VH-VL binders against Prolyl 4-hydroxylase subunit alpha (phyA). Designs and how they scored, part 2

Target 1, 225 residues: Prolyl 4-hydroxylase subunit alpha (phyA), of Dictyostelium discoideum (Social amoeba) (q86kr9)
Amino acid sequence: KIFNKESLNQLEKKGYLIIDNFLNDLNKINLIYDESYNQFKENKLIEAGMNKGTDKWKDKSIRGDYIQWIHRDSNSRIQDKDLSSTIRNINYLLDKLDLIKNEFDNVIPNFNSIKTQTQLAVYLNGGRYIKHRDSFYSSESLTISRRITMIYYVNKDWKKGDGGELRLYTNNPNNTNQKELKQTEEFIDIEPIADRLLIFLSPFLEHEVLQCNFEPRIAITTWIY

## First folded at step 4 (VH-VL)

Design a19 (from dr7 with heavy chain G56D; framework fv_diridavumab)
Fold by ESMFold2-Fast, scan of step 4:
Structure a19 (fold): chain C 225 residues (1-225), chain A 122 residues (1-122), chain B 111 residues (1-111)
Amino acid sequence: as target 1 above (225 residues)
Amino acid sequence: EVQLVESGAEVKKPGSSVKVSCKASGGTFSSYAISWVRQAPGQGPEWMGGIIPIFDTAKYAPKFQGRVTITADDFAGTVYMELSSLRSEDTAMYYCARGYSYGKYYYYMDVWGKGTTVTVSS
Amino acid sequence: QSVLTQPPSVSAAPGQKVTISCSGSSSNIGNNYVSWYQQLPGTAPKLLIYDNNKRPSGIPDRFSGSKSGTSATLGITGLQTGDEANYYCGTWDSSLSAYVVFGGGTKLTVL
């Protein structure tokens, strides 16, 4: 049989799963929030929408967040000692996400995770990110692509109407039935509330971040390759 | 009922490559792995490798490592097996088959395609 | 050569019982579950037994499996002319990396 059959069935059937009260530790959540916001206030994040490069889809109207790449041993880069000292509780969270990676390796035959990549993202009032797939936006080798997206939210005091929901398009990407393809897009709006973990299949589900009517909107994303 | 539909017979020259397809019908999100198994005339089946399409993870038998590549189509529910540097010994029937597994193990196959004949001629 | 060893042939009359053996080592049969497949002439293999002794739906109870040490056995009772086929055992090998291995096959002739 399959270990964790219910979680695997949800992920296979819907392409995503939501885990509320992931850490279930208010003090730890507050520490992660403080560390995340302090990285932003200490000017450690770059304005993603202002660095267009050669990609025409990377302008401020497309994504308005500030980002910091957090390097771990698992992504073939060692975290700086000074950074490790200032984000101890973020690292605690990432260790917990590594346990989920280990579960995928255990229950899915030949999953054989290669590495993880982590990003801290902060959106200000008015910020958004238009519809995209995580694998399409990978800067890694074409041979190695993101397979799993895990997003952890730490937004304390988020309330309905604040915006910044992640809109996940739930159309089955493997459905080749022409009748189904004529339907309107299906989606679900995922509220970015504190201690929520969203997991989804990176190459198969399009998603967007709706306009924020609050700040800061903080999320920590880990991808499994 | 899930069916596996394989591409048509191939006749290839030594040194060339062949790419065989296997299309699943029915369910596209499932707890399955697709294996490629070949059978030379008068011989038993030989496992070449397999893939779990939804996670894009492939594993190869040591004998075929470096010559075989197994890939999955993102949307069509199709799995491919490409065998390179063909020689006369590669003349065989090539099957795709749906496997059950637990942990890191493929261990039995319950649904089989009809097979694709690959002939390597001199 | 095949990793798992089977007798090349076995024969019996209709209504009789036959057993087909499959021998391996501790890294395959000795530590892992065994499956059995029936292959009629000109067709793909069909799963008969999985997890040493379980039958898929649609497989009659006259087919049975067992495992002892590094060997497995397929039993067929009430033999019918339609059982004339090649039979293959299968498992995985844990010694290098987990990969599927098959026996060389046994041709069952119904006299």
Scores: ipSAE 0.012, ipTM 0.488, lowest interface PAE 8.5, mean pLDDT 80

Design a2 (from dr7 with heavy chain A33T; framework fv_diridavumab)
Fold by ESMFold2-Fast, scan of step 4:
Structure a2 (fold): chain C 225 residues (1-225), chain A 122 residues (1-122), chain B 111 residues (1-111)
Amino acid sequence: as target 1 above (225 residues)
Amino acid sequence: EVQLVESGAEVKKPGSSVKVSCKASGGTFSSYTISWVRQAPGQGPEWMGGIIPIFGTAKYAPKFQGRVTITADDFAGTVYMELSSLRSEDTAMYYCARGYSYGKYYYYMDVWGKGTTVTVSS
Amino acid sequence: QSVLTQPPSVSAAPGQKVTISCSGSSSNIGNNYVSWYQQLPGTAPKLLIYDNNKRPSGIPDRFSGSKSGTSATLGITGLQTGDEANYYCGTWDSSLSAYVVFGGGTKLTVL
C-alpha cells in the first residue's frame, strides 16, 4: 500500500485519508513501538512547550504530551548519530513516509516539497491536546508552512474506552463560506490503533487529542512543507 | 457548480501594484486549478499563472515571473493575483478561471469569471 | 507573438462548414492535448473542446476537434449567426518553462 492517484482523490475530496495496515509487518511495528517507548523511558522526551530541567509551571489543560523532534538531513539521514543507532526502525518508517512525499511531488503541479519535520509524541493517563490547526494559510502571502500532516500510530493494544482518539473536524464539502465552515461541528474520531496512518491537509482541518485513559499513547507525526 | 466572482475595475498609476480577487461559490476542497489569464485590447489571451488552492502551490508564466504573485485564502475559496511595477501595457481584462491539470501541467479551464478591467494610465 | 499560430480570420455563410487550424511544435501540440475556446464580443472565453476532441456538456455536436502531428483543427458545421466570434486554441508547452499557451485567435465572420 502506497499513496496513489485514488488516495490523492480521497484527500482532495475529504481533506483527509486513513490507511490501515500501512507497513503490514507486525515485527516492524513492534520494533517501532519499542524504540518509541524506550526514548520516553530513557527521559529523551521533553514536556511539550518546556525546556528540560526547568521547574516552571506548565499548563497541561492545553497540551499534555511529551515530545522529541527527529531531525533528518536532505539525504534522509538522522542528524544525531547516537539517536540514529537507537531508532533504526522509526527511521525505516520515515523512509516509507518520504515515498508519499515523493508521490505528491510527482502528481501535483509545482508541489515542490521543501522539507519534512518529524515529532515523536507520548501521552500518559490524563493527557490531551485541545483543538488546533497544524499551520495557518495566509490570505496575503503563502509563506513556507506545513501543508500535509501524516500521523502514524503504534498502539498495539488499544481498545474501545481507552480514549486518546484524534478528533478531526471535517469540512462540509458543499460549503465555501469560511464562517459556516468554522461553525461546523461535523467530526470523526480516529482511534489511534497500531499501523494506522492518518494523512490530512495541515492548514484546513482542526483537530484535538481526546483525554487518554491508557499509557503510553504513541504517535509519530511527519509534516510536509 | 462553481461560479467565479472577480473584484471591481481598477485604475492605477504606472509603477504601482494592483491586487485582484476571485471568489468561488459552491466550491469545496478540490484539486482544481485557478488560473489568471489576461487579455489586452484587441489581443488574444495570455496565461499569467495559476494556483492549486488546497496545496498552496503557485506557478507563473516566465514573462510575469518576479512581478506576479498568486495566493489563496483558507476556507473562503478566494484567490488573489497581485501584479507589481505596472506599465501602460498591463492595461487589460484580467480573468480568473477554474481548470484542470494533466500530471504536473496546467491544462484547460472550464469555468471563467466575467473579467476585471485594469487600466494603467498616467 | 503567440506561441501557437492560427489564421487571423475565416468567413462563411449560414449553414456552411468552416475549419480553423492551429499550428505548433512537438513541445506543445505535438505531444499534448489541445483545447478550444469561443469568445463572443464582450464576454469571457467559453470552453468548446478539451482533450483534442471532447465536448463539455451543453456544447452542440456541430463543434468538433481533431489533432494530427503538430497541428489541431476546430470544425464547425451548420454555421449560425451566433457562431460569429473569436476562436482560440490552447495547450501546454512542456519545454523547460512548462506553462499554458494560446493561439493568436481566429475571427469567424458569418456572412
Scores: ipSAE 0.159, ipTM 0.646, lowest interface PAE 4.3, mean pLDDT 84

Design a20 (from dr7 with heavy chain T57Y; framework fv_diridavumab)
Fold by ESMFold2-Fast, scan of step 4:
Structure a20 (fold): chain C 225 residues (1-225), chain A 122 residues (1-122), chain B 111 residues (1-111)
Amino acid sequence: as target 1 above (225 residues)
Amino acid sequence: EVQLVESGAEVKKPGSSVKVSCKASGGTFSSYAISWVRQAPGQGPEWMGGIIPIFGYAKYAPKFQGRVTITADDFAGTVYMELSSLRSEDTAMYYCARGYSYGKYYYYMDVWGKGTTVTVSS
Amino acid sequence: QSVLTQPPSVSAAPGQKVTISCSGSSSNIGNNYVSWYQQLPGTAPKLLIYDNNKRPSGIPDRFSGSKSGTSATLGITGLQTGDEANYYCGTWDSSLSAYVVFGGGTKLTVL
């Protein structure tokens, strides 16, 4: 089980949880890596930042990753049967993340999850993603927005100095200190190592992907609405 | 240290509704469950419901289901409690309080607002 | 009326010790953590004890809590006139799901 009194209190107070050895199954992790990288090699991911109706709009200064949306029964689109046969192990991971969604529904008073959305992302050498939030806060039922971000990493050979860490900003978001970052902003750098699951509150924690000095950097992200 | 500031006293007629606000100091990542607890004159406290603003939706005590609505309005942690179909028996001090949960259960409250007096008369 | 039962009043002299009981059932006190609150006239309740026997920072060690079976006890030693107040126990009720319950209160008089 992921949630107990201590982990729930940490999520409420700090806004994030890090779970290492999530699957704790090297063969499964290797299969997820292979499936993920094969999707990229088969040209099934698109450069992030494409606008509707154009494949030439790109801003690599903002984000340099390639992405693929993975649809499931609980998402806005049913997964293609041919695709599901080629990403069986990614789907196994997503089934485990659905169990975490169910835990949120069971342990957070009136959480009542609405849907999930999943993205496969690959960064090449030199890729980065500048500071951003995944959504904005709303308690109104009229506006459905992302509430939880879960990022799973499969980078087996990551070493210190390879870059591509996720920098999670943990300071008070209302602090408008003029001496930003080096003296005032608090952050933690999360190494994108294999079998690590990062969970955080989507509207509240700004984060960025630092420049990658290796490739491929692979992450699978599921949002809970 | 976190402080909770509640809106001013209200005088209401039977059948109307009242909406009380509670503004928390401090940042979003220090946000906790906010409970609403009322206390009628000479009576003990009665839990009405709570919200964990960071997760959006509220939980209500059975006695108040259908009459009470608890919402959060902004990023800075303003929480509201609206009670409808007011009766003279709803005359009470209404407190907001910062608290904790244990699993799916609301638990203790460690910081309390000063309370808002709601009087229902006529 | 109240889900948790407390004696309506208790009294003791300055410097003495007093205990206030709180009785419930297996669905509340029996399986859950207990908290205690002090309420001085005209003020909001103040947390004295949480997790059965822990004190928040700023609460003197003369306040203590304990729990046994379906009952909890608040102990106050070295009584001072400033301790005159209403005292309430609280917990959640597992059978009512996320429903916080309080005792009816005990008025402490220091004579």
Scores: ipSAE 0.071, ipTM 0.581, lowest interface PAE 4.4, mean pLDDT 82

Design a21 (from dr7 with heavy chain S31N; framework fv_diridavumab)
Fold by ESMFold2-Fast, scan of step 4:
Structure a21 (fold): chain C 225 residues (1-225), chain A 122 residues (1-122), chain B 111 residues (1-111)
Amino acid sequence: as target 1 above (225 residues)
Amino acid sequence: EVQLVESGAEVKKPGSSVKVSCKASGGTFSNYAISWVRQAPGQGPEWMGGIIPIFGTAKYAPKFQGRVTITADDFAGTVYMELSSLRSEDTAMYYCARGYSYGKYYYYMDVWGKGTTVTVSS
Amino acid sequence: QSVLTQPPSVSAAPGQKVTISCSGSSSNIGNNYVSWYQQLPGTAPKLLIYDNNKRPSGIPDRFSGSKSGTSATLGITGLQTGDEANYYCGTWDSSLSAYVVFGGGTKLTVL
């Protein structure tokens, strides 16, 4: 259980919450890391912004990660049966993140989560992702757009100087006006260390991935709609 | 800190609708729940509903379900309460208030607007 | 129409202590935190107490709250003429509707 009055108030007032030692199980973390990196090594991830059969322009100046969408059905089962057998420990993590989704439904008045979406991302040396938001605020669009971002890190050997921090812009999370956001550039750099879970309000907090000086940088992201 | 500024007094005919606005001054309120509470002359306060703008969620008291709609603008800086099918019994002071939740429940309110008088008369 | 019951009025002299009760049921006060509000004539309600017995910044120690079973109590000591107001208890109801409920109010008259 992650939400009590203090953590919920932090999320409401600051727009984000950092949870270290989320699983607190070194063997499980190692297995998640192995599964994640093996997906990449077996060419299961594609460069972000590329679609098979489309004329997509690849722009590494915007984002330099490799991604794999993980599709789960309404019963929390991975839809691809071959994938399901190879990422059992990632699936365990996703079940734990689903419990957090259930907590949002239980602690936020009329939150009524609609669905989740999950992405595995791997950055190599030199990879980055420029400043962006995961969705945009509109009272209408919030019904069908991402409301919550949850990022789980498994980089067990990360050390200061390795880069790849997530820079989260902590200016007022209520401020969705682009002009006002540009004037308030307060931020924190979140080190992508193993067993850290970052939760933030998708439409309100701009963020970027700073240049990586190590590889692989691995993150598993689940969005709540 | 945050102050809530409500729109001006309204005089309405029975059967019409009224839309009252609540704007955060000195900040925004999208980090908090905003409740709408009315108070008829000589009576206690009555909770109508609330919204948490950052999550896009509104909840209504059963008495007002179907007649009240609570919305927020795209910048979550203004919250609106619209009450339809007005009756003389809807004559009251209407307050917006910044609230806190406990679990999935709306709870207490610490910052209140000054109130908007709505009079329903023929 | 209020689901929480308060006495309609209470009176005391300056410097005295007064107690205002608020009675509910297990679905509201019995299982949930209680708040208290002061309303001076012509003004919006002002939060005095939350979480049964906590005071917001700026509320003097003269105001206190307590809860026992399905009832809550607001205490005011060292009564002052400026305390003359209506007082309302509030909580939420855990029944299927899960909404905020208020008491009918108590008018405090300072003699």
Scores: ipSAE 0.124, ipTM 0.613, lowest interface PAE 4.3, mean pLDDT 84

Design a22 (from dr7 with heavy chain S31R; framework fv_diridavumab)
Fold by ESMFold2-Fast, scan of step 4:
Structure a22 (fold): chain C 225 residues (1-225), chain A 122 residues (1-122), chain B 111 residues (1-111)
Amino acid sequence: as target 1 above (225 residues)
Amino acid sequence: EVQLVESGAEVKKPGSSVKVSCKASGGTFSRYAISWVRQAPGQGPEWMGGIIPIFGTAKYAPKFQGRVTITADDFAGTVYMELSSLRSEDTAMYYCARGYSYGKYYYYMDVWGKGTTVTVSS
Amino acid sequence: QSVLTQPPSVSAAPGQKVTISCSGSSSNIGNNYVSWYQQLPGTAPKLLIYDNNKRPSGIPDRFSGSKSGTSATLGITGLQTGDEANYYCGTWDSSLSAYVVFGGGTKLTVL
């Protein structure tokens, strides 16, 4: 259980939570790392890019990661039977993240989560992702757009200077108005160390992945709608 | 200092709806719940509901469930309260107020708007 | 009827002390923090006390709060004519349909 008065207050005031030693199980973390890297090595991930009109557009100066979407059915079972047999420990992690989704439904009035999406992402040496948001605020309803971002890291050998930190911009979490950003921006750099879970409010916090000086940089992201 | 600025007075017919706005001046709603509290002439305050703008989630008092909708406009920094199926007993001063929430608990309000008069008459 | 019970009125002379009671049940005051509000004629309510006994910045120490069991008390010492107002207690009701509840109010007359 991650939510109490203090953690809810932090999420409401700052827009994010960092939980270290989330699984607190070195063998499980190593298995998740191995499964993730093996998906990449077996060419199961595709270069991330944008669809521009009818054509795909890829620009590594904007986004340099390789991604794999992981689809689960309504009973939390991986839909691809062959994938299910190869990523059992990633699936265990996703079950733990579903428990957090259930906590949001329980503690946030009328949260009523709609669905989740999960992405495995791998960055190689030199990879980056420029400043962006995972969604934008809507006054009518947030139920059809990403509301919560949860990023789990498995980089067990990361050390200071390796790069690949997630820079989270903490200034004015509910403000999408660019005219008010003339003040010095506040940010924190989140090191992508193993067994760290980062949770933040998807529409409100801009973030970027700084250039990686190591590979592979591995992260598993689940969004709550 | 944060001030809450409410929209102007409204005169409405029974059966219609009213939408009142509340705008933050000199600050933001990001860390707080925004409550709507009404006060009929000669009566005490009555909590209608509130919203946590950063989550986009609202909670309503049982008496108003089904008739009240509270929303937020992130770009304008404004919170709205819409009350439908108006009756004469809905004639009251309507306040927006900044409060605090511990998940499912709203409990006090430290900054209040000046209030908007809504009159329901035939 | 209001969920929280307050005396409808209280009166005292300038310089005197007065206490205003607020009575509830285990589902509200008994298990939750209590706040107090002052409302001068023609104005919005103003927060005087939160978390049972804490004062916001700018509220003089002659205003105090306390809570015991299912009841709360607002104390005002050194009464001034400017204290003449309606006073409301407020809290969270933890019943099945949890929400904010207020007392019916107490009119303080200073003369």
Scores: ipSAE 0.032, ipTM 0.576, lowest interface PAE 5.5, mean pLDDT 83

Design a23 (from dr7 with heavy chain S30Y; framework fv_diridavumab)
Fold by ESMFold2-Fast, scan of step 4:
Structure a23 (fold): chain C 225 residues (1-225), chain A 122 residues (1-122), chain B 111 residues (1-111)
Amino acid sequence: as target 1 above (225 residues)
Amino acid sequence: EVQLVESGAEVKKPGSSVKVSCKASGGTFYSYAISWVRQAPGQGPEWMGGIIPIFGTAKYAPKFQGRVTITADDFAGTVYMELSSLRSEDTAMYYCARGYSYGKYYYYMDVWGKGTTVTVSS
Amino acid sequence: QSVLTQPPSVSAAPGQKVTISCSGSSSNIGNNYVSWYQQLPGTAPKLLIYDNNKRPSGIPDRFSGSKSGTSATLGITGLQTGDEANYYCGTWDSSLSAYVVFGGGTKLTVL
């Protein structure tokens, strides 16, 4: 169980939570790593770029990762049967993340989650992702936009100096109620270490992936709508 | 210390609508539940509904379902309450209040605005 | 009609003790936590008690709350003239779409 009074208070006040030793199962983490890297090695991931469609320009200066979308039905089953047989341990992780989605529905009034969306991302040496938000707040489309970002890391050999940290721009307590979102200068760097789960409020926290000095940098992201 | 500030007093004709705003002062309320509570002259408070600006859809009390709409702007800095088909019985003080939940339920409110008077008269 | 029932008034002298009752049903007070609010003339309600018996920071310990079955009680000891106000109980009602309900209020007069 992830949410108690303290963790909910932190999420409400700071907009994010860091949970280390999420699965706390080294064999499971190793299997998730192997499955993730094998998807990349078998050319199942596509190079991300400006992402305006398959016939558009790819720009590594904006984002340098390779991505694979993992589609699950409403019964938490991977839709692609070939994929389902090859990523059983990633699917186990996604089941655990669904339990967190259920906790949001149980502890946040009218949260009423609609769906989840999952992406496997692999960064090679030199890869990065410039500052961005995962969604924008809209009162008209609150229920169809990403509200929660959950990022799970499996980089078991990461060490200080390897780069690839997630720089999360924290809200300034003195930020004005202006309609244009003010860029904040406060940030924390989240090391992408194995078995770490980062949860944050999608519309409100800008973030970037700093340049990687190692490969592969692997992250599995699930968004709650 | 966060304060909530409602928009100015309104005088409306029966059958019209009114839209009241609520802004945080001395900080932001983006992560909190905001409730709208009204109080008619000489009567107790009546919960109209609430919203968590960054998480979910609004929840309305059954008495107001279909007549009230609670929304938040794109920055989550302002919360609005619009009440339609106004009647003389809608004459009241309208408060916005920062609230807490117990699980999925709206519960208590710890910070209240000073209130906005809405008068409905012909 | 209010869903929660309170006595319309209560009176006592400075330094005395009073209790204000709040009666509901199983779908509200019986199964849920109760809050209490003080409203001075011309002001917004102020939270006095939450979770049946807990006080927010800044609320004196002479204010207390309790709950038994489908009823809750607000206790005030060492009454002061500044305590003259309307007092409201509040909770949520699970059977009626889980919305917040308030009592009709009790006017406290310090004689």
Scores: ipSAE 0.049, ipTM 0.585, lowest interface PAE 4.9, mean pLDDT 83

Design a3 (from dr7 with heavy chain G50R; framework fv_diridavumab)
Fold by ESMFold2-Fast, scan of step 4:
Structure a3 (fold): chain C 225 residues (1-225), chain A 122 residues (1-122), chain B 111 residues (1-111)
Amino acid sequence: as target 1 above (225 residues)
Amino acid sequence: EVQLVESGAEVKKPGSSVKVSCKASGGTFSSYAISWVRQAPGQGPEWMGRIIPIFGTAKYAPKFQGRVTITADDFAGTVYMELSSLRSEDTAMYYCARGYSYGKYYYYMDVWGKGTTVTVSS
Amino acid sequence: QSVLTQPPSVSAAPGQKVTISCSGSSSNIGNNYVSWYQQLPGTAPKLLIYDNNKRPSGIPDRFSGSKSGTSATLGITGLQTGDEANYYCGTWDSSLSAYVVFGGGTKLTVL
């Protein structure tokens, strides 16, 4: 099984779990890389932005990636038929991530996953994403929120010094809401190396993507609600 | 602001079991651990165990291992604590309280239920 | 008996300051963060301090916490009659099952 009691124990203890050699299939990893980069080269990804009040803000100092949402129906089928034929190996990866979602449903009583969302993201040289959470732990208005973040990396030639690490903040969630408490922050830097799957608790762990000194930096993220 | 609503007072005979419930009102359990803490008259609080509903995992203090069971019936709903083989010394106020579910951070509890009185008498 | 040791009582006059100690071991306070709770008669405990010295929203700055070695201290300045309550320290013990432990409590009397 991909996700077992030991995996659950690590996730509970640390808030995150790293699985290296997730697919353990070099040809499959290369095909996923090719499909991802081809989507970018064909201008299928848009500059990521954020809403500020009523306006959408496109500021590369905050978030410098290019993104494509991949929509799958309730039967785990890519909704866009043209896209489905183009990203067959990415879809294979998403099926493997669905197995992990199914294991959460199986080992965690009443986990009852509601839906998933998937995003392909590409960072160019100089790109970064400042500190953020994937969901809010204290919002009473948000009854349906991301619970689990799964990030899969396909960067085959990454080496120390290339940048683009995911800095995962392991401090108390309350500390992230107060300026004065930032001095006590604890973190780890996760290298975006090929065939690495990072799983973490969406409401608790703030994270950022450090400045990239290489391109393309490719990651495929699936959230479980 | 989330509140934790506990079930009503219980009077039980020695040797029986009691099951106390805790419901989230005005919020959800989705991001939290729920602890059960009891307090006998005139004594300090005693941690019994906790459940992290998102992980489905309960952990118990050694003193209660084998007698206590903590369960959750859904993601945003109700947490239960069942204590079996009741004795007179189990007479106490039983609180549910929420903490953060990640790592060591469940050790402190920021929202508490008002408590359920459990009296064990013959 | 309680795993964490607190003095059973402390007293001071309104406007004065008081400190309440909490003593443990390396497996609890020595390696872990400490919390403090206030309990007024007939009520549930209320969180005053977490992570040794941090205050939740709504807790006034006259409440403070500190930790040194295997001991922690709760400080209360500008004492008010409404501060009369039981105070409990809490942490987690990493020796076996990583469970939460509390002190035996300190009754603060404001005279």
Scores: ipSAE 0.075, ipTM 0.598, lowest interface PAE 5.6, mean pLDDT 82

